VH-VL binders against q8zy40. Designs and how they scored, part 51

Target 1, 190 residues: q8zy40
Amino acid sequence: MIVGVVDYTVGNIGSVLTALKRAGAVPVVVKGVEEAGRVDAVVLPGVGTYEAAYALARQFKEVVLEKPTLAICLGMQLLFESSEEGGGQGLGVFKGRVERIKARKVPNIGWRYTHVVKNSEIIAEGYYYYLHSYGVRWGENEAYTAYIKLEEKYVAAVERGHIIGVQFHPERSGRTGLELIKRFLAVAKR
Key: E = the ipSAE of ESMFold2; O = the ipSAE of OpenDDE; V2 = 0.75 times the mean of E and O plus 0.25 times the DockQ between their complexes.

## First folded at step 22 (VH-VL; framework fv_regdanvimab)

Design s8 (at its last look DockQ between E and O 0.07; V2 from the best seeds 0.00; counts 0 for: pae E 13.7 > 2, placed apart)
Fold by OpenDDE, look of step 22:
Structure s8 (fold): chain C 190 residues (1-190), chain A 127 residues (1-127), chain B 110 residues (1-110)
Amino acid sequence: as target 1 above (190 residues)
Amino acid sequence: QITLKESGPTLVKPTQTLTLTCSFSGFSLSRWGVGVGWIRQPPGKALEWLALIYYDDDKYYTYSLKTRLTISKDTSKNQVVLTMTNMDPVDTATYYCARIETYTEHGWFPFYGMDVWGQGTTVTVSS
Amino acid sequence: ELVLTQPPSVSAAPGQKVTISCSGSSSNIGDNYVSWYQQLPGTAPKLLIYDNNKKPSGIPDRFSGSKSGTSATLGITGLQTGDEADYYCGTWDRSLKHVVFGGGTELTVL
């Protein structure tokens, strides 16, 4: 399976590429919509500022809606309606607002127990690695699949059809993360 | 000093609903990371965890009895209530409530341990 | 049914060392902290060990806990008659999303 990793940030996507390879995929870097149209699935990686990322990522909205998508951290955040960070517009795939997290330490960094509250073929309950200063506050939403507990509850994962968003970094979550990626690929292959 | 005390009926008929109350002092269930759980122990048998409620109203139930159990809290009264429906003689046991502390400097974890227990209340299910 | 496995009984003479094992899986002991509880006859359980190897205040140094892989061990040195009790291990199971206890171990001081 050819998986396009969208390059809309100046961040290092090497770890994502490596994780995808380990999971059995053929990852390719995607810089434009045309390239994204040629792949079987897409990954929205997440490092950088929201506003800068959105400026480049907004062109991929239709691709996200059409192809199996795994959005990671900032990638997930971009899927929502808006963000406090920069006061930016989001892709509007999911309802919700990205806001600065309330935590003992910001950014939230490290392994956190992730509570899965809805059945998922991809998201398994357990520990994942987080690195973020912003997030979506947990609430009643059909798309919200999992959360973590900081000073408040924040969304850890969202799902809508073929679109999966995770606040954590599966590529940095060891075996747990790798297994998640494998499950995503398996579902995407259907 | 932290204390917990179980209260409720000591005799229940089959098919009836058991309602137990855990009254505690020395801590608040509004404090971040704190929870209260229920454990039972049939005569001469092992401990069996039943349910847990956290400060933020997150609830967990033992898988096998999930459909029969309901846990709730009244933070203002320092009480946690457990209800168990369709009681059967097999449910005869001593029922304990206990505090669970899940706070760590590194964050929140699902379970560290139950550090303070009530004395337990014996519930007999019999016709 | 039983997720955590303990030996049903152990025994030793006063002054000796005993160990109680607790075997689980990756979804419980493997990923989570193990706690141990002592239950003296006719009493409520009390926390003996938490976070695999930490002791609450008042617990003697004779008690120790360890964890390796999917198993945990409670150690008791300098065994005393007052240590005669049932011991339970407990931890979280992420697969079933509930707390699990072992079957308990009856410690007899000979």
Scores: ipSAE 0.747, ipTM 0.890, lowest interface PAE 0.9, mean pLDDT 93
Fold by ESMFold2, look of step 22:
Structure s8 (fold): chain C 190 residues (1-190), chain A 127 residues (1-127), chain B 110 residues (1-110)
Amino acid sequence: as target 1 above (190 residues)
Amino acid sequence: QITLKESGPTLVKPTQTLTLTCSFSGFSLSRWGVGVGWIRQPPGKALEWLALIYYDDDKYYTYSLKTRLTISKDTSKNQVVLTMTNMDPVDTATYYCARIETYTEHGWFPFYGMDVWGQGTTVTVSS
Amino acid sequence: ELVLTQPPSVSAAPGQKVTISCSGSSSNIGDNYVSWYQQLPGTAPKLLIYDNNKKPSGIPDRFSGSKSGTSATLGITGLQTGDEADYYCGTWDRSLKHVVFGGGTELTVL
């Protein structure tokens, strides 16, 4: 299946493209909404600054709502209502505000056990690779499927229908990350 | 076959720092989801947990002893080292290291059990 | 003071059954996986039960484990004199962020 990776033009998406290919997808680079209309699923990658990424990503809100979407790190954060990083606006797909994380060391870097609290066809418990300074505080929310434990709990994954967001980098998370991407593609194919 | 062996001094004086080494074979602490823990047992008394280190260098300590304990690893030597400062006669015990299983069909979790133990080393703190 | 509570001792005749209880709280037994250890006199502990009720290879079927709420139970049937040992329960405690053990139970076969 053809998977469009949105290119914010401010970062390197090579590892995401490689991971999608390894998972059995045909990845293509997408820079505009018209190009996104031709793909089977969309990935919002986690590269660049929030404000630069938001400027392009807001054009894709309807695509995200209509097509299977995997949003990674910064891409997940763009789907929330607001962010204290940069411009403060978000796409509002998920409830919550992105804030600077409260942790012994910021940014949160490395492999972290990810706790899954809701049954999911895509998101599985395990160790994933994190690299981020901002996150969404954990709370009771039907869409919040996973968390990590820092000084406080932070959202690690959100899910609503075909829209999946993860704070970690599945493209850098070895086998567990690859299997997550494969499950996303399988669900998206339906 | 997986084995662990504790080594270090068997006699220390009060206030000294104890350094114990756990040398292991048959597994690597580079393996995802594996850990090594330290446990002690005073003569005639119950097991007492001390510390844990995982493959990614995450560490946990018994809270009441946290200021006295340091755990570290040397993955290339298949060793885990525990130091305990300010030793006191009440710290006289047999010290064990053990492998910690953290992954099953339930996924990753901090602790499912200690599946292989060392033989232990007895440390006496003089009075 | 003790996070997990076990009876200090239990006894039964050869061939009989005994159970050893381990009582805790939601932050340990309730939320986490229980393991049991056998310590024969003069030896290091050995894993008997993990994941509440599973046995590693080489552990006889007469040993069993279960968990209900915030309590766990080790069962031993067909008691043999070789079963005389100290038995410990252990689990993770979410609040303390480390492993906790019970105080141990001395099993006597007589």
Scores: ipSAE 0.005, ipTM 0.465, lowest interface PAE 13.7, mean pLDDT 87
ESMFold2 (binder alone), look of step 22: mean pLDDT 91; pTM 0.934

## First folded at step 23 (VH-VL; framework fv_regdanvimab)

Design t1 (at its last look DockQ between E and O 0.84; V2 from the best seeds 0.00; counts 0 for: pae E 5.9 > 2)
Fold by ESMFold2, look of step 23:
Structure t1 (fold): chain C 190 residues (1-190), chain A 127 residues (1-127), chain B 110 residues (1-110)
Amino acid sequence: as target 1 above (190 residues)
Amino acid sequence: QITLKESGPTLVKPTQTLTLTCSFSGFSLSRWGVGVGWIRQPPGKALEWLALIYYDDDKYYTYSLKTRLTISKDTSKNQVVLTMTNMDPVDTATYYCARIESYTDEGWYPFYGMDVWGQGTTVTVSS
Amino acid sequence: ELVLTQPPSVSAAPGQKVTISCSGSSSNIGENYVSWYQQLPGTAPKLLIYDNNKKPSGIPDRFSGSKSGTSATLGITGLQTGDEADYYCGTWDRSLKHVVFGGGTELTVL
């Protein structure tokens, strides 16, 4: 299946492209809505700055709502209502506000045990690799699937229908991350 | 010096509810990364994990007993309480509480081990 | 019905070395840290090894731990009569979402 990776023009998306290929997808780079309309699924990667990513990603909101979507790290954050990093702007796909994390060390870097609260066909409990300075506080919400424990609890994954967001980097999470991507692709094919 | 001590009844009748208290000193359950667990050991048998409560009130129970167990904490009193309903003679055991640290300089982990144990309290379930 | 398997017993003469195995799966030993406990007769268990191979203060160098794949090993060298005890491994299990113990190994020093 053809998977469009949105290129914000900042940062390196090579690891995402490689991970998708290893999972059995045909990844293509997209920069516009017309290109995204021709793919089977979309990835919002976690590279770049919030401002640069938002400027392009806002055009993709309808595509995200229509197509299977995997949003990674910064990509997940773009889907929330607002962001402290982005001057209060977000795409509003998920309820919640992105804030600077409360942690002993910021950014939160490394492997973290990720707690899964709801049964999920895609998100499995276990260790994933994190690298982020902003996050969404954990709270009662039907879409919030998983969390991590820092000084506060933070959202690690969100799901609504075919839209999946993760705060961690599955492309950098070894076998566990690859299996998550494979499950995303399997669900997307249905 | 870090200590934990179990207290509660030593004799319980079948069907009754057991309430055990773990009183501890030398650490606080309000600090990030700390937890307290309960373990039991029937006479002559292996250790059996029962329940765990973390500093942030996250709780985990052994699956086979989860409908019978409740764990809670009172951080201000340095106590953790375990309640087990519908006691049966097979529940006769020595019950231990133990401290764990789920945090190091490398980050948070679900379980490193139980570094300090109480002396245990023996509970007999019989008529 | 234990998810972690230990031999029921081991024995060796004073001064010898013994190893105690603990076998599990990817959801427990394979991705989580293993700890070992010594239980002397009539006493509460005591932590010997945490984080697979680290020792608390006061544990002699003759005790060691290691992990390979989904198995862990406790090693004891220079056996003494005072080492006669039950030894347990323990770790987190991701699928069960709680701690699991092995069935224990009774060490006899002949």
Scores: ipSAE 0.202, ipTM 0.731, lowest interface PAE 5.9, mean pLDDT 89
Fold by OpenDDE, look of step 23:
Structure t1 (fold): chain C 190 residues (1-190), chain A 127 residues (1-127), chain B 110 residues (1-110)
Amino acid sequence: as target 1 above (190 residues)
Amino acid sequence: QITLKESGPTLVKPTQTLTLTCSFSGFSLSRWGVGVGWIRQPPGKALEWLALIYYDDDKYYTYSLKTRLTISKDTSKNQVVLTMTNMDPVDTATYYCARIESYTDEGWYPFYGMDVWGQGTTVTVSS
Amino acid sequence: ELVLTQPPSVSAAPGQKVTISCSGSSSNIGENYVSWYQQLPGTAPKLLIYDNNKKPSGIPDRFSGSKSGTSATLGITGLQTGDEADYYCGTWDRSLKHVVFGGGTELTVL
């Protein structure tokens, strides 16, 4: 399976590429919509600033809606309606607003227990690695699949059809993360 | 000083509902990371975890008894209540409530331990 | 039915060292912190060890905890008659989404 990793940042996406390869995919860097149209699935990585990322990622909205998508951290955040970070405009795939997290320590960094409250073929309850200062507050939403407990509950994962967003970094989450990626790929092959 | 105390009937008839109350002091269930759990122990047998309620009202039940258990809290009264329906002689046990602290410098985790226990209350289910 | 496995009993003479094992799986001990409890006869359990190897205030240095893989171990050195009790390990199970205990170990001081 060819998986396109969208490059909308100047950040290092090497870890994502490596993780995808380990999971059995053929990762390719995607810089444009045309290239994205040629891949089997897409990954929105979680590096960079929101405004800069959105400026480039907004062109991929239709691709996200059409192809199996795994959005990671910032990538997930871009899928929501708005954000306190940057210009505030999101892709609007999911309902919700990205806001600065309330935690004892910001950014939230490290392994956190992720509560899965809805059945998922991809998202498994367990520990994942987080690195973020913003997030979506937990609430009633059919798409919200998992959360973590900081000073408040924040969305850890969202799902709608073939679109998966995770606040954590599966590429940095050891075996748990790798298995998640594998499950994503398995579902994407259907 | 942190204390917990179980209260409720000590004798229950089969099929009846058991209601136990855990009254605690020295801490608040509104505090981040805090939970209260129920554990029972049949005579001469091992500890069995029953249920847990956290500061944010998240609840967890042992799988085998989930349909029979309800846990709730009244933060203002410093009380946690456990109800167990359709009691059977096999449910005869000493029931404990205990505080769960799930916070460390690293953050919140599901379970670090039950650091303070009540003395327990013995419940006998008999006709 | 038991998710965590402990030896049913261990024994040693005063002054000796004993170890109590707690065996689980990747969904519990493998991923979560282990706690140990001491239950003296006729009393409520008492927390001995939390976070795999940390001790609450008042717990003697003779007690220690360790974790490796999907197993945990409670160590008691300088065994005393007062250590005669039941010992339980406990942890969170991700799969079951609840706390699990071992079957308990009866420690007899010879």
Scores: ipSAE 0.820, ipTM 0.910, lowest interface PAE 0.8, mean pLDDT 94
ESMFold2 (binder alone), look of step 23: mean pLDDT 90; pTM 0.928

Design t2 (at its last look DockQ between E and O 0.79; V2 from the best seeds 0.00; counts 0 for: pae E 5.6 > 2)
Fold by ESMFold2, look of step 23:
Structure t2 (fold): chain C 190 residues (1-190), chain A 127 residues (1-127), chain B 110 residues (1-110)
Amino acid sequence: as target 1 above (190 residues)
Amino acid sequence: QITLKESGPTLVKPTQTLTLTCSFSGFSLSRWGVGVGWIRQPPGKALEWLALIYYDDDKYYTYSLKTRLTISKDTSKNQVVLTMTNMDPVDTATYYCARIETYTDEGWYPFYGMDVWGQGTTVTVSS
Amino acid sequence: ELVLTQPPSVSAAPGQKVTISCSGSSSNIGENYVSWYQQLPGTAPKLLIYDNNKKPSGIPDRFSGSKSGTSATLGITGLQTGDEADYYCGTWDRSLKHVVFGGGTELTVL
């Protein structure tokens, strides 16, 4: 399975490429919509600044809606309606706004127990690696699959159809992260 | 000084519902990073975990008994209540409540230990 | 998912060292912090070790804990007759989404 990793040109996507290979995918780097149209699934990585990532990612909205998509960290945040970091702009795939997190230590760095509240073929409860200063406040929403506990509860995962977003970095989350990526690929093949 | 005390009936008939109350002092269940758990021990047997409620009202139940258990809290009264339906003689045990710590300088975790236990209350289910 | 396995009993003479093992899996001991509890006859359990190897105030230095892979060990040196008790390990299990205990180990001081 060919998986396009969107390259925002302002970060290192090597860990994502390696994790996809280990999960059994054939990762390719994509920089435009035409290239993304040829792949079986898409990954929006979590590297770079919101402004730089949004400038490219807004061109990918149709692809995200049409193809299986895994959006990681910053990539997940781009799928929301707005962001404090990005001047209020977002792709609007999921309801909610991205704001600076309220936590004893910011950025939120390290392994956090992730609580899953809805049945999911892809997202499993457990420890994942987090590195972020912005997040979406938890609330009742059909798409909100998982949360973490900081000073407030924050969205850790969202799902709608074949579109999956995670605040953590599965490519840096060891066995639990690798198994998540494998499940994403398995679901994407259907 | 932290204390917990279990209270409720000591004798229950089969099929009845058991309600146990854990009353505690010296801490508040509104404090970030705390929980209260229930554990039982049948006569001469091992400890068996039952249920947990955290400060933020998140709840977890032992998988094998989850359809029979309900846990709730009243933070203003410093109480946690466990309800167990459809009691059977095999449920005869000493029931304990205990405080659970979940927070360190590294962050929040689901379980760090049960640092204070109540003295327990023995519940007998008649045959 | 598997639960925690402990030997049913151990024994040693006063003054000697004893160890009690607790064997689990990646979803419990492998990923989570282990705690140990002492239950003297007729009493409630008492926290002895938390965070794999830390002791609450008031627990003698002769008690120790360690963890390697999916196994944990409680060590007791300078064994005293007052140490006769049941000992339990406990931890979180990710797959079951709750706390699990070992089956307990009865320590006898000969």
Scores: ipSAE 0.226, ipTM 0.743, lowest interface PAE 5.6, mean pLDDT 90
Fold by OpenDDE, look of step 23:
Structure t2 (fold): chain C 190 residues (1-190), chain A 127 residues (1-127), chain B 110 residues (1-110)
Amino acid sequence: as target 1 above (190 residues)
Amino acid sequence: QITLKESGPTLVKPTQTLTLTCSFSGFSLSRWGVGVGWIRQPPGKALEWLALIYYDDDKYYTYSLKTRLTISKDTSKNQVVLTMTNMDPVDTATYYCARIETYTDEGWYPFYGMDVWGQGTTVTVSS
Amino acid sequence: ELVLTQPPSVSAAPGQKVTISCSGSSSNIGENYVSWYQQLPGTAPKLLIYDNNKKPSGIPDRFSGSKSGTSATLGITGLQTGDEADYYCGTWDRSLKHVVFGGGTELTVL
């Protein structure tokens, strides 16, 4: 399975590529919509600044809507309507606003217990690795499937059809993360 | 000083509903990271975890008894209430409530331990 | 029904060392912090060890905890008659989404 990793050119996506390979996929770097159209699934990585990432990612909205998508951290944040970071405009795939998190320590860094409140074939409850200063506050939303507890509850995962967003970094989450990626790939192959 | 105390009926008839109250002092259930749990222990048997309620009102129940258990809190009164429906003689046990801490330097986790326990209240289910 | 497995009993003479094992799985001990509780006869349980190896205030240095893989161990050195009690391990289980305890270990001081 060919998986396109969108290159925001703002950070290192090597860990994502490596994780995808370990999961049994053939990852390729995607820089444009044409390339994205040729892959079986896409990954929006979580590196870089929001504004810079959005500037590049906005062109992939239709691809995200069409192809199995795993959005990671910043990638997930880009899927929402707006953000306090950068220019504030998101892809609008999910309802919600990205805001600076309220936590004892910001950024939130490290392994956090992730509560899965809705059945998911891909998102499993457990510990994942987080690295973020912004997030979406938990609330009533059909797409919100998992959360973490900081000073408040924040969305850890969202799902709508073939689109999955995770606030954590599965590529940095050891076996748990690898298994998640494998599940994503399995579903994407359907 | 942190204290917890269980209160409620000590004798319940089969099929009746048990309501136990945990009154605590020395801490607030509005404090981030705090939870209160219920544990029971039949005579001569092991501890059995029943339910947990967190500061943010998240609740968890033991799977086997989930349909029979309801846990709630009144933060203003420093009380946690556990109800258990359809009591049976097999439910005869000492029931404990305990404080649960969920935060360390490493962050929030579902369960670090129950650091303060009530003395327990013995509930006998008998016709 | 028991998610965590402990030996039903252990015994040793005063001054000796004993260990109590707690065996679980990846969904509980493998991923979560283990706590240990001491229950003296006729009393409520008392937290003995938390976060695998940390001790609350007032717990003697004779008590220690460790965790490896899906198993945890409680160690008691310099065994005293007052240590005669039941000991329980506990942790969170991800799959069950609730706290689980071991079956308890009865420690007898010979």
Scores: ipSAE 0.823, ipTM 0.912, lowest interface PAE 0.7, mean pLDDT 94
ESMFold2 (binder alone), look of step 23: mean pLDDT 91; pTM 0.932

Design t3 (at its last look DockQ between E and O 0.80; V2 from the best seeds 0.00; counts 0 for: pae E 6.7 > 2)
Fold by OpenDDE, look of step 23:
Structure t3 (fold): chain C 190 residues (1-190), chain A 127 residues (1-127), chain B 110 residues (1-110)
Amino acid sequence: as target 1 above (190 residues)
Amino acid sequence: QITLKESGPTLVKPTQTLTLTCSFSGFSLSRWGVGVGWIRQPPGKALEWLALIYYDDDKYYTYSLKTRLTISKDTSKNQVVLTMTNMDPVDTATYYCARIETYTDEGWYPFYGMDVWGQGTTVTVSS
Amino acid sequence: ELVLTQPPSVSAAPGQKVTISCSGSSSNIGEHYVSWYQQLPGTAPKLLIYDNNKKPSGIPDRFSGSKSGTSATLGITGLQTGDEADYYCGTWDRSLKHVVFGGGTELTVL
């Protein structure tokens, strides 16, 4: 399976590429919508600033709506309606607003227990690695499938059809993360 | 000083509902990361975890008894209540409540440990 | 369902070292922290070890915990008669979202 990794040109996506390879995919860097149209699945990586990332990622909205998508950290955040970071405009795939997290330490960095409250073929409850200062506050939303407990509950994962967003970094989450990626790929192959 | 104390009936008839109250002091269940759990121990047998309630009202139950258990808290009274329906002689045990402290330098984790226990209350189920 | 297996009993003479194993039936134990509890005869359990190897205040240094893979171990050095008790390991089962205790180990000081 060919997986396109969108390059926001704002950070290192090497770890995502490596993780995808380990999971059995053929990752390719995608810089435009035409290239994205040629791949089987898309990954929105979680590196860079919101403003810079959105400026580039907004062109991929239709691709996200069309193809199996795994959005990671910042990538997930871009899927929501708005953000306190940057210009505030998101892709609007999911309802919700990205806000600065309330936690003992900001940014939230490290392994966190992720609560899965809705059955998912991809998202498994367990520990994943987080690195973020912003997030979406947990609330009533059918797309919200997992959360972590900081000073508040924050969305850890969202799902709508073929679109998966995770606040954590599966590429940095060892075996747990690798297995998640494998599950994503398995579902994407359907 | 942190203390917990279990209270409730010590004798219950089969099919009746057991209601136990855990009264605690020295800490607040409104504090972030804090939880209170219930554990029982039949005579001469191992510990069995029953239920847990956290500061944010998040609740967990042992899978096998989930349908029979209800846990609730009254933060203002520093109390946690456990109800267990359809009691049977097999449910005869010493019931403990305990504080769960889940806060670490890294953050919150489920069941980090039960660091303070009540003395336990013995409940006998008999006709 | 995660099951924690402990030896039913261990024994040693005063001053010796004993170890109590806690083996998980699945990889879940490898993913979450293990805690250990000491229960003296006729008393409520007491937290002995948390986070695999950390000790609450008041716990002697001769008590230690470790975890590797799907197994945890409680170590007691310089065994004392007062250590005669039941010991339980416990952890979180993420699959069933409940706490699991081991079957307990009876430690006898000879």
Scores: ipSAE 0.719, ipTM 0.881, lowest interface PAE 0.8, mean pLDDT 93
Fold by ESMFold2, look of step 23:
Structure t3 (fold): chain C 190 residues (1-190), chain A 127 residues (1-127), chain B 110 residues (1-110)
Amino acid sequence: as target 1 above (190 residues)
Amino acid sequence: QITLKESGPTLVKPTQTLTLTCSFSGFSLSRWGVGVGWIRQPPGKALEWLALIYYDDDKYYTYSLKTRLTISKDTSKNQVVLTMTNMDPVDTATYYCARIETYTDEGWYPFYGMDVWGQGTTVTVSS
Amino acid sequence: ELVLTQPPSVSAAPGQKVTISCSGSSSNIGEHYVSWYQQLPGTAPKLLIYDNNKKPSGIPDRFSGSKSGTSATLGITGLQTGDEADYYCGTWDRSLKHVVFGGGTELTVL
């Protein structure tokens, strides 16, 4: 299975590429929508600046709506309506806005227990690695699949059809993260 | 210092509803990283988990009993209430409440230990 | 099968060492902190070990805890008759979404 990893040209996507290979995918780097149109699934990675990521990711909205998509950290945040970080606008795939998190320590760094509230073939309850200063407050929404508890509850995962977003970094979450990526690939293959 | 005390009826009839109150002092259930749990122990038998309520009102119940259990809190009164419906003689036990810690310097976890227990209250279910 | 397994009983003479095992799975002991509770006859349980191997203030050095893989162990050295009690392990289970206990171990000091 060929998986396009969007390269925002800022940041290092090496760990995402490695994790995809270990999960059994053939990762390719994509920088434009034409390249992404030929892959089986797309990953929006969590590296780079919000401005650079949004500028490129906005071109990918149609691809995200049409192909299985895994959006990681910053990539998940781009799927929401707006953000306090950077350019302010998002792709609007999910309702909600990204804001600076309320936590004892910001950024939120480390392993956090992730609560899953809806049955999911991809997102499993457990510990994942987080590194972020912005997030989406938890609320009642059918697309909000999982949360973490900081000073407030924050969205940890969103899901609608073939579109999956996670606030954590599955590529840095050891075995638990690898199994999530494998489940994404298995669902995407169907 | 931290204390918890269980109160409620010591005798109920089969099919009745049991309501137990955990009254505590020395901490607030509005504090981040704390919860209160209920545990029971039938005479001469092992501890059995029942239910948990966290500071943010998240609630968890033992799966086999979840249709019979309801847990709630009143933070202003420093109380947690457990209700168990359709009591049966097999539910005869000592019922404990305990404080649950969920916070470490590495972050929040669902369960870190039960550091303070109440003395327990014995409930007999008999006609 | 998702419960924690402990031996029903252990015994040893005063001054000896015993260990009490607690076997679980990846959804409980394998990824969560383990705690141990001592229940003296006729009393409520008391926290003995938390965070796999930490002790509350006032717990003697003779008590120790450890965790490896999906198993946890309580160790007691220099056994005293006052150590006669039931001992329980406890932890969170991700699949059940609640706390689980072992069946308890009755320690007898002969």
Scores: ipSAE 0.087, ipTM 0.703, lowest interface PAE 6.7, mean pLDDT 89
ESMFold2 (binder alone), look of step 23: mean pLDDT 90; pTM 0.927

